# Ledger of designs, part 320: VHH binders against q84jc2

Target 1, 232 residues: q84jc2
Amino acid sequence: MSKMRNLVEEKFLEFYESWVIQLELYLHQLLIAHNNNTMSETELRHLISKLTTHHKAYYTAKWAAIREDVLAFFGSVWLNPLENACSWLTGWKPSMVFRMVDRLRKSRVVLVEAQVKKLEELRVKTKFDEQKIEREMERYQVAMADRKMVELARLGCHVGGESVMVVEAAVRGLSMGLEKMVKAADCVRLKTLKGILDILTPPQCVEFLAAAATFQVQLRRWGNRRHYVTHS
Below, E stands for the ipSAE of ESMFold2; O stands for the ipSAE of OpenDDE; V2 stands for 0.75 times the mean of E and O plus 0.25 times the DockQ between their complexes.

## First folded at step 19 (VHH)

Design ph6 (framework vhh_8fcz_2; at its last look DockQ between E and O 0.94; V2 from the best seeds 0.84)
Fold by ESMFold2, look of step 19:
Structure ph6 (fold): chain B 232 residues (1-232), chain A 125 residues (1-125)
Amino acid sequence: as target 1 above (232 residues)
Amino acid sequence: QVQLVESGGGLVQPGGSLRLSCAASGFTFSTYFMNWVRQPPGKGLEWVSGITSDSSFTTYADSVEGRFTIIRDNDKKMVYLQMTSLKTEDTAVYYCARSPDEVMAIWEEGYFDVEGQGTQVTVSS
């Protein structure tokens, strides 16, 4: 008999599969828009709005789910091992999206100096916020290790029902702290994404969103098909 | 019946400090993103600062970053704004405001509803 999966994991798995399928459909539209010289800025802004609405919907669903079980987002059942290995606090690392911006600068997209300056300021702010969260995570992990030392001392005294309560309290404390850190990381992700899109022109936003969606879709495809055999 | 009651305003000198308070009732305070907004004399509303329901993240307008600190106490249903290094440009009626959705509040910093009468802050002399 197979093990039961909790309801949070089942619901979010179903949500995420549907969400990724829709992201792939939007990616197709982004690629058409990227290659189409006749789309108006109004048309581009509507497509960009669909993408940003789609991303906001992901976080709305995620924040509802982490209230129930934040641990489900560490080693998630809806992600393959490659996707899980690339996660930083349950999602993409905010500072790494600037690699996509850098690739746009090296290709056919010309950024004016005002945009470059604003992007560098945002990159510095994003990195600072990331480092702050990483320091908080380290402090929290040390505090949780100290809490586990207290639990071991109490179990050495062989306190029955009270020992179970201490363990349960420690798990609740871990989950509450992790929930805050995941939410903080997601806030940095949301503000970084918004900041980039506010700096870029509509055609540049389409190129950026296409690059980001392509990476996410390809990471999923590669991880789902990641094995190969050699014959020589 | 939603109520947001601001207090703690007053007259202060430039460079001074002040702490605003907001008492909330009539809604599930602990689930809402909360904001401070202000209305300078003869001007429209200007967003100042926001805080997530669990205090996991705070955000500030560029004009106040480094000088103002938003804090909340969900047990007491209070939100505070600690203001330091006050300038004459900070003169305004200050309101606390809730946002209907936290993700939208982070994404769009002007996403709030004002319900109270506010508290006057005057930075002069």
Scores: ipSAE 0.743, ipTM 0.884, lowest interface PAE 0.8, mean pLDDT 85
Fold by OpenDDE, look of step 19:
Structure ph6 (fold): chain B 232 residues (1-232), chain A 125 residues (1-125)
Amino acid sequence: as target 1 above (232 residues)
Amino acid sequence: QVQLVESGGGLVQPGGSLRLSCAASGFTFSTYFMNWVRQPPGKGLEWVSGITSDSSFTTYADSVEGRFTIIRDNDKKMVYLQMTSLKTEDTAVYYCARSPDEVMAIWEEGYFDVEGQGTQVTVSS
């Protein structure tokens, strides 16, 4: 049975599909830039700028959407189950990217000591911010379980007419807190990404962004294959 | 007309505390990312702190991290900067500034325009 999608889900699904297509195009460009080493620093910076603009556009759209229905992002119908399973508060976990950077270091990326130090500082800050958000999330979840969910359950037994309005109001209240957490998480994502890019050289940025995009795209592809197999 | 009116500045000794206030009007305050920025004597504008429209996230310059706290009240259309452990290097004219794009404000420190007159903070023994 197909899940009925609300307007927010439909709109964002459309947006995201287009966004991913564009990401794949940029990934191709990143890979070319990375493998050929024929691009000037200016050209690399331009490419990086395009990618960062693309990511900023995602969050702009996301934040607009979550204002309307943040709950849509906890179902994330535009993501496959694998992508959803790998999501932390409706997106990638900020601390994860440092592992990616570490992998790059084990390859051909050579970081100078100053970069390593800065990355570590950023890592610590990122983790701190993540933990702060996680604590808030835990608090929120506990609060929901103790009071709001009981209330909703109670109200749910009498869903109809005025009761529906009461339930909706309750859900809105829950959503507001959830929206703040999601937005906070996104802010950490943005800060972390910007921080990494500020530390890395343009060639390193390209490599990092290529790796990140590859991971995202491959995760989607793998998940889709499984999805199709399961539902075929 | 957009107005940002800063207040709360003054003379304080090192290690002291001040609370700055900014009263906003003339725009939809609750939809803007708000910043505190400062201009030290003889220097350019320096970003100090920012807060999302819904207070979901706060961010600080490294130089003030752990010492300053930014808070906003959307009902009152106010933004505050609690400053503690003040240093001589904190001496500056402090401005409240809005960011037109919240994502950009998070991404780029300094994505703001100064519109107020500022309030003088002087940290001196």
Scores: ipSAE 0.871, ipTM 0.942, lowest interface PAE 0.5, mean pLDDT 92
ESMFold2 (binder alone), look of step 19: mean pLDDT 81; pTM 0.841

Design ph7 (framework vhh_8fcz_2; at its last look DockQ between E and O 0.88; V2 from the best seeds 0.72)
Fold by OpenDDE, look of step 19:
Structure ph7 (fold): chain B 232 residues (1-232), chain A 125 residues (1-125)
Amino acid sequence: as target 1 above (232 residues)
Amino acid sequence: QVQLVESGGGLVQPGGSLRLSCAASGFTFSTYFMNWVRQPPGKGLEWVSGITEDSSFTTYADSVEGRFTIIRDNDKKMVYLQMTSLKTEDTAVYYCARSPDEVQAIWEEGYFDVEGQGTQVTVSS
């Protein structure tokens, strides 16, 4: 039996597939820019702007979708199991990007002291925000397990007519809380990304974005190979 | 017609507290990212704080982080700014402002349009 997808899943799947394709194109451009070192600062900034616009577009679409069905993003049919396993509240974990930056430093990226300091400040802030969200999620999950899930389970045994309506209402209530947490996480992601890009020079931004995009694309490829997943 | 009406400003001593209010009308309040911004004397507009349409996320300028709290009530179409530990440098006309794009508002501090008359906050000994 094939899993029945709802409209939100279908629409976002289509969107995401296209979005990833475009990301791969941008990745190619980033790699060229990084390896050739022939692009002007203006050109680099333009490329960075294209990428940031692309990322913003993702969240615009996501936030529209989660308003309709946030639960779709906890199944994320558009992701393979590996991608899903690596997801934190339906996306990349904000604190992870600092490890990427650290790895860049170990390679060719030379950060001045002022940049290092700012990055550290941002890291601390990001972690704080991340932990705050995690605590809220934990609280939410515990609360659901204690009461809401039991209620849903009980109601689920009496499927029909009015009972269905009650169950739907309960699910909506659950979804509302999840939506807020997901959106909060996304906000932290956006702010973290923007923060990093504001600290880095244009060439460094290109390198960082290339690394991030590479990781994302490779993770998808690895997962697809491992699980024989073909997205069409 | 879009209306944002700020209130709650006044004269306060350093270390004091104020709560600003903004009453919104003329638009779908619950779908907008809302901001507080301020204009110090002789200076340009400065972004102070923002809040998502569903209050899922709040953000603050570094200068006010830990001291100010932004809250919204979508049922009442109100935005509030609780200010504590006020400093002389907080003296400004404070405005409530909406952002046309929530993602952009999170991305860019200062992505807003001022539409209200503002409320004067003066912090002085």
Scores: ipSAE 0.848, ipTM 0.929, lowest interface PAE 0.5, mean pLDDT 91
Fold by ESMFold2, look of step 19:
Structure ph7 (fold): chain B 232 residues (1-232), chain A 125 residues (1-125)
Amino acid sequence: as target 1 above (232 residues)
Amino acid sequence: QVQLVESGGGLVQPGGSLRLSCAASGFTFSTYFMNWVRQPPGKGLEWVSGITEDSSFTTYADSVEGRFTIIRDNDKKMVYLQMTSLKTEDTAVYYCARSPDEVQAIWEEGYFDVEGQGTQVTVSS
């Protein structure tokens, strides 16, 4: 019916679909590793490395794409409405990942006191960085609202090329600010993920990555099942 | 040809301040994450601080957090390190370094290439 996607959206849609398929394949490997107590620490670290490489590749592609069109990542065409509704600055909210860690503690995963202390330190640092970004976003939105109000008032009094130039400048300013904030949020996501994986043992990392991948895959499946497509 | 030229080092008393500068040329400066690294006397290189290409995110080693501030100016192709509350253990040769991969630089704090001669910082009574 309708494929009103710009070049950035179409290219990233193709990338993301392939990326999620590979994530599902890695999830299968993570579940096998979880059930197989004969795997060595070296083998588990190799699997974990594949997952971390896969996540890093996502951000490499994303940062290239936001340089071209950061707005494509707000209400993304490669995500269903449920996935989009769960987004905080174009991705998972860093502080919320610790709920997944808490779930692991309720299951059969045993964390020693040194790990618990380091995870709490990381949680505090992650929340602090997250709040700093939220404050900057709020300051940016206030500044843009004040600037936009003046520009809209002028647009109401003028028409033609002058109005177009003012609107184009406002959009450019918005995009530049949003790109910085998305990049900062992604940096917090990368450091939080790395921090968790450094604190956990290899078997615990496998359980964490499996839980995270499961959540992401299920969010996609649940959201997609809400949209029925008729074959022709 | 890539060049990174560090300056601004010197002798300072404990508790003092210095501002290091790094002038970059020969590459597209505005697309690279930049770092400060240091080599204390008789020791290996250790990472000090990093900054994203657009200054949206800065990171610091625990030993300098709250005392040092990394700043960049993409128009002038400069990186700075504002150092305050200096301690004798901050004595080192300081190098400016770029990270060859942006995502890996955030993932792993010690991901950098040293290419300059450095600038000496000496903190002593």
Scores: ipSAE 0.497, ipTM 0.744, lowest interface PAE 1.7, mean pLDDT 84
ESMFold2 (binder alone), look of step 19: mean pLDDT 81; pTM 0.827

Design ph8 (framework vhh_8fcz_2; at its last fold request DockQ between E and O 0.85; V2 from the best seeds 0.83)
Fold by ESMFold2, fold request of step 20:
Order: structure tokens, then sequence, then C-alpha cells
Structure ph8 (fold): chain B 232 residues (1-232), chain A 125 residues (1-125)
């Protein structure tokens, strides 16, 4: 299953490869800006804008892909919790970004009291939004389990066009519900990123974006290394 | 021709409730992020609320959070704003507005390209 992919997954992975390559180029620029104090505030804002535009493009492509087939973004169907490989709706939990902010504060980023207060307020809001999504997912999983039990009972007695229509309706319902929840999670991610960048100064934004880009590039390299080792 | 038509405005007492409606035509409504914006007397436009094309996510200005609810019905091509606990500062002309890019609309509140004619809401004793 892992060595063969549907067309939606293949198209998105092709996009993602190109997207990460460009992110690596931006990371180089971020590291130069971080190591040199010769860049003007205007130049820093321009670089930050390139990164935010790049991140928005990721979500634009992702939302197009999930509208075509959201199930391509899951390892298995959510209806069976034993097959649940991704705990937070096909991505990093939005509030985990604050761990990255905390890491930067332990290194060389100095935040003033007003920034710390605003970041804490944003963290609370982000976690509140996460909890809303988690409650909706819980309700969705209960509804899916109930619908599946009724469908299984019907399949035990009737086979043919009627059974196919019921299965198709169940699949459409599952896909639409999952698409909405993935999109909701992405909206929280976008709002959280925007909020962080609005609170930080331009040099601090460069450090944050460099850390985020480094992490994403390392995730791809870990995946490529494991793929190379297993397929050589 | 893209068109948005608001209705449901009127005079209401403080603490009261009102439901605004917006009928959309001339575009694929289910593809677009939709907003409510308002213009208080003598002031500029301020963004009130937004909703994603599939209702997956809703957002609200701090001043209305907990009191207003944005709802959409893609089958009927309608957007609604359910307002409760109305205050005198909610007095404004309310506009329904379409955002041309959904990711950008989440990123930047008040990002829209088309608005309707507006409907007057007056909250007064």
Amino acid sequence: as target 1 above (232 residues)
Amino acid sequence: QVQLVESGGGLVQPGGSLRLSCAASGFTFSDYYMNWVRQPPGKGLEWVSGITSDSSYTTYADSVEGRFTIIRDNDKKMVYLQMTSLKTEDTAVYYCARSPDEVQAIWEEGYFDVEGQGTQVTVSS
C-alpha cells in the first residue's frame, strides 16, 4: 500500500517536494539574516513576507488536495481507532509551535514583558481552539461508529445496488467530516502563526521562521534517509 | 454578475436579538469564504465575522465574540448573522462580503472584494 499511491497523494507529494526545496532556499536567506546585522528593517520585512507567502501557498495547495480526497492524507480510516496513526488531524498540533518559541527564548531571543504577555494570551486562545476541534472530533467519531454499525447490519442481509449506495454515502459523509476538521485545524495553525509573527519584532520573526524551516527541512531529510536505507 | 443582498435589519432594544440574512448570486457560493462587516455611524468599516466555504471554521471580532454567530447554507446560497445581547455600540450598517482567497481571508481579517448594499441595525432604548 505504501509503495503505491492514488493520484491526489502523488500530485500533492510532487508539490511538497518542490515546496520544501524552495523552503531550503529561504532558510539559507534566513540564516544569513540571522548571522548578519547589516540587513535593514525593510529587508527583514521583505524576507518575512516571502516566508509567510510561502506558508500560505502550502495551505492553498493542501486545501485543494483535501477537497479532492482527504483520505489520501490519513494512514488509515478514523472509524477504526486502532488504525489511528496521526493523533492530530494530519498535522502538528497548533499549540506545539509554542514549544519552538520557548526553545528560542532559552537561546538568544530576549522578549520584553509585553511580548510575553501577548504570547501567553495567544497560547491560551490557540489551546481553546484546539479543544473545540477535539470535542467536534469526539462527536464525529461517535456518529461514525453508530452509522457504521447500521451499515454492517444491512450488508449482512442485502447485497447489490442498495448496498453500494449506502457504502458510497457513508464514504462521502466520512470524507466531508474529515475534510472540515483538517481545514479547521489548518485555520488554527494559520491564525497562530500570524499571531506569533505580529507579536515578534522583525529580527525575532527571522529567528522563529529559521527555526521552523530548519525543523521542516530536517523532517524531510529524516524521511529521505529512511527511504534511501529501505529502498537504496 | 456577482451580487450580495442583505436583509433583516431593523430597530431593536439593548439586550435584544436580530438575525441578518445575505442572499448570494452570480458566483459559485460554496467556493468562497464569507464575511460580515459593519460601518458604525461616522466611522469606517470594521470586520465582524467570517466563515469558511464549508463552515469548518468561524471567526469573530473580540467585540462580538460570544454574542454573534455566523452561519451559512450552501444549498440556499445564504449567509446569516445571528445577533444576541445587542448593545448600542452594535448600531451600524451591516454588509455581507465575499473574500477572493480563503487562505488569505483567514490570514488577514477584512480581506474581501465584493460587498452588498448593507442593512441598517439600530440598537436604541
Scores: ipSAE 0.761, ipTM 0.896, lowest interface PAE 0.7, mean pLDDT 81
Fold by OpenDDE, fold request of step 20:
Structure ph8 (fold): chain B 232 residues (1-232), chain A 125 residues (1-125)
Amino acid sequence: as target 1 above (232 residues)
Amino acid sequence: QVQLVESGGGLVQPGGSLRLSCAASGFTFSDYYMNWVRQPPGKGLEWVSGITSDSSYTTYADSVEGRFTIIRDNDKKMVYLQMTSLKTEDTAVYYCARSPDEVQAIWEEGYFDVEGQGTQVTVSS
């Protein structure tokens, strides 16, 4: 039996399912473009723009949702266990996309020295930002175990009204922090993605985006097969 | 009526510091991504720094990274730019600018409109 979902979970689940379907359509277009060397730069840029717009739409929806209930994203009922296990602060690990960049290199895509240098600089910056966010995240997590909360844990959940207020206050505090951290992480994701796309040529961008989308879609498929999830 | 009023500019020697302030009114300040941008003499507008509505994330142009700090106070409806280690190249009219879409603002550094009069910063020996 599936767990009961709140309104935020239900709404975002519906959104995400539709979003993934559209992503698969774009993936198909990316693959066609990748295999079609006759497409003009203008056409490629247009395709890239559609994909980036799609990704931006995801974060727009996400940020609206996390204002309502950020904790919903730490359960992420719209993800299968494999997808969730691969998540960092409710999304993909920003530094992970550089693995897709590495794929380009291995596929005989020629990156000029200037591109390689800029990508490395971006990688370093991305990792720095990740670590910064992780440190702050830890602070919020540890803060949950303050004196009052530890004492309440000892006494149990049936102590009374004052205890409920203390717990609610603690959860609110944590949630506020988590919302900021998740948003910060998403900003790093967006900046990293944009940074990579700014460094790559349009054909390289198409290949990169295809690789990223493929990995995302396949991860979902693999997870669904493994855990017998019915959603696509 | 939307108002953004910049202040704190002036003449400073290279290596000096300035703190710019921007007072916002006429809109829900806490809902907007805020930017600092500048226009050097004879040049176009250049994005300098941005901060999310909840201060969860700050970002800077490469040219000012490590030297400038953007801060906001939503209660006071203020955004600040602390500038240190100023260079002659930092000479410009500085503007604060709001972005209506935070995601787009993060994606595109040029996603802003100048609405204030700006404050002059001159770095010279």
Scores: ipSAE 0.900, ipTM 0.951, lowest interface PAE 0.5, mean pLDDT 93
ESMFold2, look of step 19: ipSAE 0.748; ipTM 0.870
ESMFold2 (binder alone), look of step 19: mean pLDDT 81; pTM 0.841
OpenDDE, look of step 19: ipSAE 0.884; ipTM 0.946
ESMFold2, fold request of step 20: ipSAE 0.742, 0.736; ipTM 0.888, 0.880
ESMFold2 (binder alone), fold request of step 20: mean pLDDT 82, 81, 82; pTM 0.848, 0.838, 0.842
OpenDDE, fold request of step 20: ipSAE 0.894, 0.897; ipTM 0.951, 0.951

Design ph9 (framework vhh_8fcz_2; at its last look DockQ between E and O 0.92; V2 from the best seeds 0.86)
Fold by ESMFold2, look of step 19:
Structure ph9 (fold): chain B 232 residues (1-232), chain A 125 residues (1-125)
Amino acid sequence: as target 1 above (232 residues)
Amino acid sequence: QVQLVESGGGLVQPGGSLRLSCAASGFTFSTYFMNWVRQPPGKGLEWVSGITSDESFTTYADSVEGRFTIIRDNDKKMVYLQMTSLKTEDTAVYYCARSPDEVQAIWDEGYFDYEGQGTQVTVSS
């Protein structure tokens, strides 16, 4: 019996592969816009809108899927091992997105003082929200591990139908808490992304979105090349 | 039909506390993102706070963070706003509002399709 895949995993794998293909097409448009000194502000805003709509669609699909099976997002079948290893609570770590902002500041595009101040405030807020989520996750795990720690270890050693049913019930209870934690993390991701795009000018937004999409596409390509072997 | 009924407003001194309530009916309350929004005198509507349907995330306007707490009770179909350290600039009509899509509500503050009739909060000495 190979690794089994439920309907949630099958459906989201198909969605995600299509979503990434479209992201690559948008990346091409972002790179053209980045190099094109004649694009109007309205054209840039239109492209930015397409990207933000694309990202919101990802979370809409994800939140529908986690309602059915949040555990599918821990070690996802649609991500390669490198992508999975880089995840913080099933996605990119919000505070690390400011590395893309740092690259923007090192380019020929200069951020004005008001933007720098607002970005620093956002960075601090983002880190604060991350730390709150991490503390809540630890508190939940400690509470789960209190008087049940030995029992969970015993369940891992048992064979037979009784132990399997009790383990499945415990996993379902854990998954309810995990769903809330994943949604909280995604909310921080959405607020952070929106906050950055609100502070940046349209050309700066294009540059940022291109950098973010490039990172995501490259992470997928590098991880896939390491693990792909084809037979003829 | 959607109904949102706010209550608990009143006159309070600066530094004081107040708790607003919102009773919801006519829709599946437990699946909606819920908000508080306010309209200060002579100003437009401004978003104050929001909470996800499962209570996994709460979010606040910078001007109220640390002082206000949004709470929901899905069993009773209630939303609350616990307000502390009130300032004169908090004077406004406060409205309870629902959002039809949670991802969009997180993305766009003040994204909602229905609001109640409001309750007046006046902070003065």
Scores: ipSAE 0.797, ipTM 0.910, lowest interface PAE 0.7, mean pLDDT 85
Fold by OpenDDE, look of step 19:
Structure ph9 (fold): chain B 232 residues (1-232), chain A 125 residues (1-125)
Amino acid sequence: as target 1 above (232 residues)
Amino acid sequence: QVQLVESGGGLVQPGGSLRLSCAASGFTFSTYFMNWVRQPPGKGLEWVSGITSDESFTTYADSVEGRFTIIRDNDKKMVYLQMTSLKTEDTAVYYCARSPDEVQAIWDEGYFDYEGQGTQVTVSS
């Protein structure tokens, strides 16, 4: 895009591009591991650890960035329109990963009853947390539309220096609320991911992570092709 | 000097309530994920609850979910644990603990680099 980007957008764009490249490398390794039954459990666990570390790094960077400008993540310039359209509170929707697990079950992944039970429990918890966040977001958005946005609109009619300061304060207030919601959503994502990985065996984890990474990468590729977007 | 000082422990009957407090000092409290952990008699440390630095998210062990509530006040540098519907199995020394990495703290329950001296909670008739 030729749109002017702020510093946060630029920095995170650079980070994300690099992060995605690394993800693709890990995806390749996951696919190899998935297709090659010669890897030991230790090796699989190591690979899983690398991926989880990679994901944790993303959220570490994200949380640092949202402290500076959470609004950048509601118009993520580092994502194509398709990726953005599929985003829930600036990321993947936690409950959707269970569909991926279900898909795996329909493939060669065999889950024992204990795993199925634990996954269901996790699903329920995840859904509950999502709904809680959604309710808060809705409440917040309605409240903002009622007050903050009106105030912003009103102030937008003024060009004085004092007006600018008031507008900035209003935007900061909005941002603070959004930051908390985004961070909460990310926490649910992290908990959900960890929960799934704790339930699955190492081979199953590899398969799951491969599927997840594949979906992410493919979504990006599909979106890029559709909108003729080039990312590093 | 980093300090975490727990208080509020005591003897309570099953079904009772208790509120623990932790006073933090010696570090930038508002940037740390805060935890409560406990050590039952003869057992190891058990993670109980955590709260993000900005109060955006709270999390609980399954054993205390729905019964305990973690709250923090960054202005006062306090973290609290409201315990309700206490059970005999809740008997333990409760510690306040800080986590320097919030992502890691969310990922790994019980990740922390410093804990207080603890306060005794005894649930008994």
Scores: ipSAE 0.892, ipTM 0.952, lowest interface PAE 0.5, mean pLDDT 92
ESMFold2 (binder alone), look of step 19: mean pLDDT 80; pTM 0.818

## First folded at step 21 (VHH)

Design gh1 (framework vhh_7z1x_3; at its last look DockQ between E and O 0.86; V2 from the best seeds 0.84)
Fold by OpenDDE, look of step 21:
Structure gh1 (fold): chain B 232 residues (1-232), chain A 125 residues (1-125)
Amino acid sequence: as target 1 above (232 residues)
Amino acid sequence: QVQLVETGGGLVQPGGSLRLSCTASGFTFDDYAMNWVRQAPGKGLEWLSAISSGGGYESYADSVKGRFTISRDNAKNTLYLQMNSLQPDDTAVYFCAKEIDMWSQEYPGSDFDYWGQGTQVTVSS
């Protein structure tokens, strides 16, 4: 049975599809920049800035949408099942991007010792922050199953109007917590990304961003093919 | 320094319309989402609407959906709120609020880091 999309889902789906198309265009530019080595540092910095701005746009939209319905992002209909399976608190897991950094280390790119050290420090910090958020998230999730909610579950959902009100209140409470957690996670994502970009040289940033964008775009394509998902 | 200045408030009859403006300075306006919030007499702050940095996404509280429209002109560093079908319960001080910088710090628990002084909207017959 197909789930009916709510207004937030529809609106954000439209936004996201457009955003992904633009991401693909930037990816193309990143790949050209990476392969030709003809761009000046200034040009590379400009390209990096465009990408970071693009990501900022996404998260500002996301936070706007979350204010209407944060739950929509825990079943993101604009993502295919593969993308959703790879999601951590409604987005990419911050520590995952270090795999892209590892790719740089194994490529023609030479990271100096100082960079490697800083990246490792950042990785450790990122993982710590992830765990902290996960623990807090768990608290909200577990809190949903309080005594009253468990009792209502036992009795059924249609005991009366009062029970409905109790459930709705519980859902609202959870939603407020989830919103905080999602926003916290997003800050960790962006801080991690910024940290990486601050450590890398402009050419290295371009390669990193290309790798990350490639993975994101390919994951979407793979998932769409596998699950026969059609996006406009 | 960051400044947000709201204008456009006033007295209007029920069913009337107003257009609020918020002029921003002291930061890169087009890098941040912007919000409208209001405070009615004796009530707490109520979020009304948000618009993404590029203007590609808008959100609204249930209380204003279908009546209010948020927009922005990044070239003018200005945020707008078109308010239609105004009712007496829309009487409040309206504020524009800047979204926090998501890149620079951990989520502090507040969505906004800067507010305007507000503009009074009074809906009365």
Scores: ipSAE 0.890, ipTM 0.956, lowest interface PAE 0.5, mean pLDDT 92
Fold by ESMFold2, look of step 21:
Structure gh1 (fold): chain B 232 residues (1-232), chain A 125 residues (1-125)
Amino acid sequence: as target 1 above (232 residues)
Amino acid sequence: QVQLVETGGGLVQPGGSLRLSCTASGFTFDDYAMNWVRQAPGKGLEWLSAISSGGGYESYADSVKGRFTISRDNAKNTLYLQMNSLQPDDTAVYFCAKEIDMWSQEYPGSDFDYWGQGTQVTVSS
């Protein structure tokens, strides 16, 4: 299994590095669009579509990789320690994205009352969905701890093939349970992103996507700089 | 609406090769991961391989890794499975499966929402 884990980690690291480079190129285009009001709404929608396609591509690759090794996404080798520390269930926390919208609203983005109402409804739904997943994760962790305690008691009392079969089934169940929860979290992430982009106008979407990409790129750059400083 | 049509199955001797194709319609093919799944006689469904929407990441079940290669041509809305070194236990109906739309729904507990009618692969002497 550790050899299979290394192969998934190597493959996804290569994918992720390429994906982040392309995200940085799209960020450059978003910042140009933000600073130059020459672009038509059609051109803005095309750029927004490129960004949404890019995000979808990440998640379809993630789900393909998860089928081979979901544990690779907990403490990922393709992320620096700061990026890993900021993860909630293998990715960005959906409800926290609304802080970014709030900051844009206070400084640059003017939202009409209908948009504000829709965003608040989405925020509440997103938070509710997060809490459902957090309760499921807690239930899963309790169940896994209970199975572990039963297996430890069996090691003290039992020998033979029944114990091996139960352990193997529990390990498969652990991985499948984690897969389902990660996928549930990803669907909340993507629904939240889609919901925000549906509510915002094309210029507002460009500002939001630029802010999101900036945060992700800066988190990676800052974490890498601190990593080099602390490892000498 | 959504249609997935598998072709390329048939009878082959052990050690032989086949290339399966799956033509997709009714959805934006290049927005979704695509998968191959098989069902041997009297057995349950077995996931074999996935390919990401842009083709940038491929994954395989241990049972087929090194022997099978998934690929896609987004311009033709077509998914492929190159199967080499076929053995009798590869005999099954092979299905093309579309990954769910992560973008617009809660996770329903399974990854696939549509699959085709399947194509029969038989490996025998």
Scores: ipSAE 0.780, ipTM 0.917, lowest interface PAE 0.8, mean pLDDT 85
ESMFold2 (binder alone), look of step 21: mean pLDDT 81; pTM 0.817

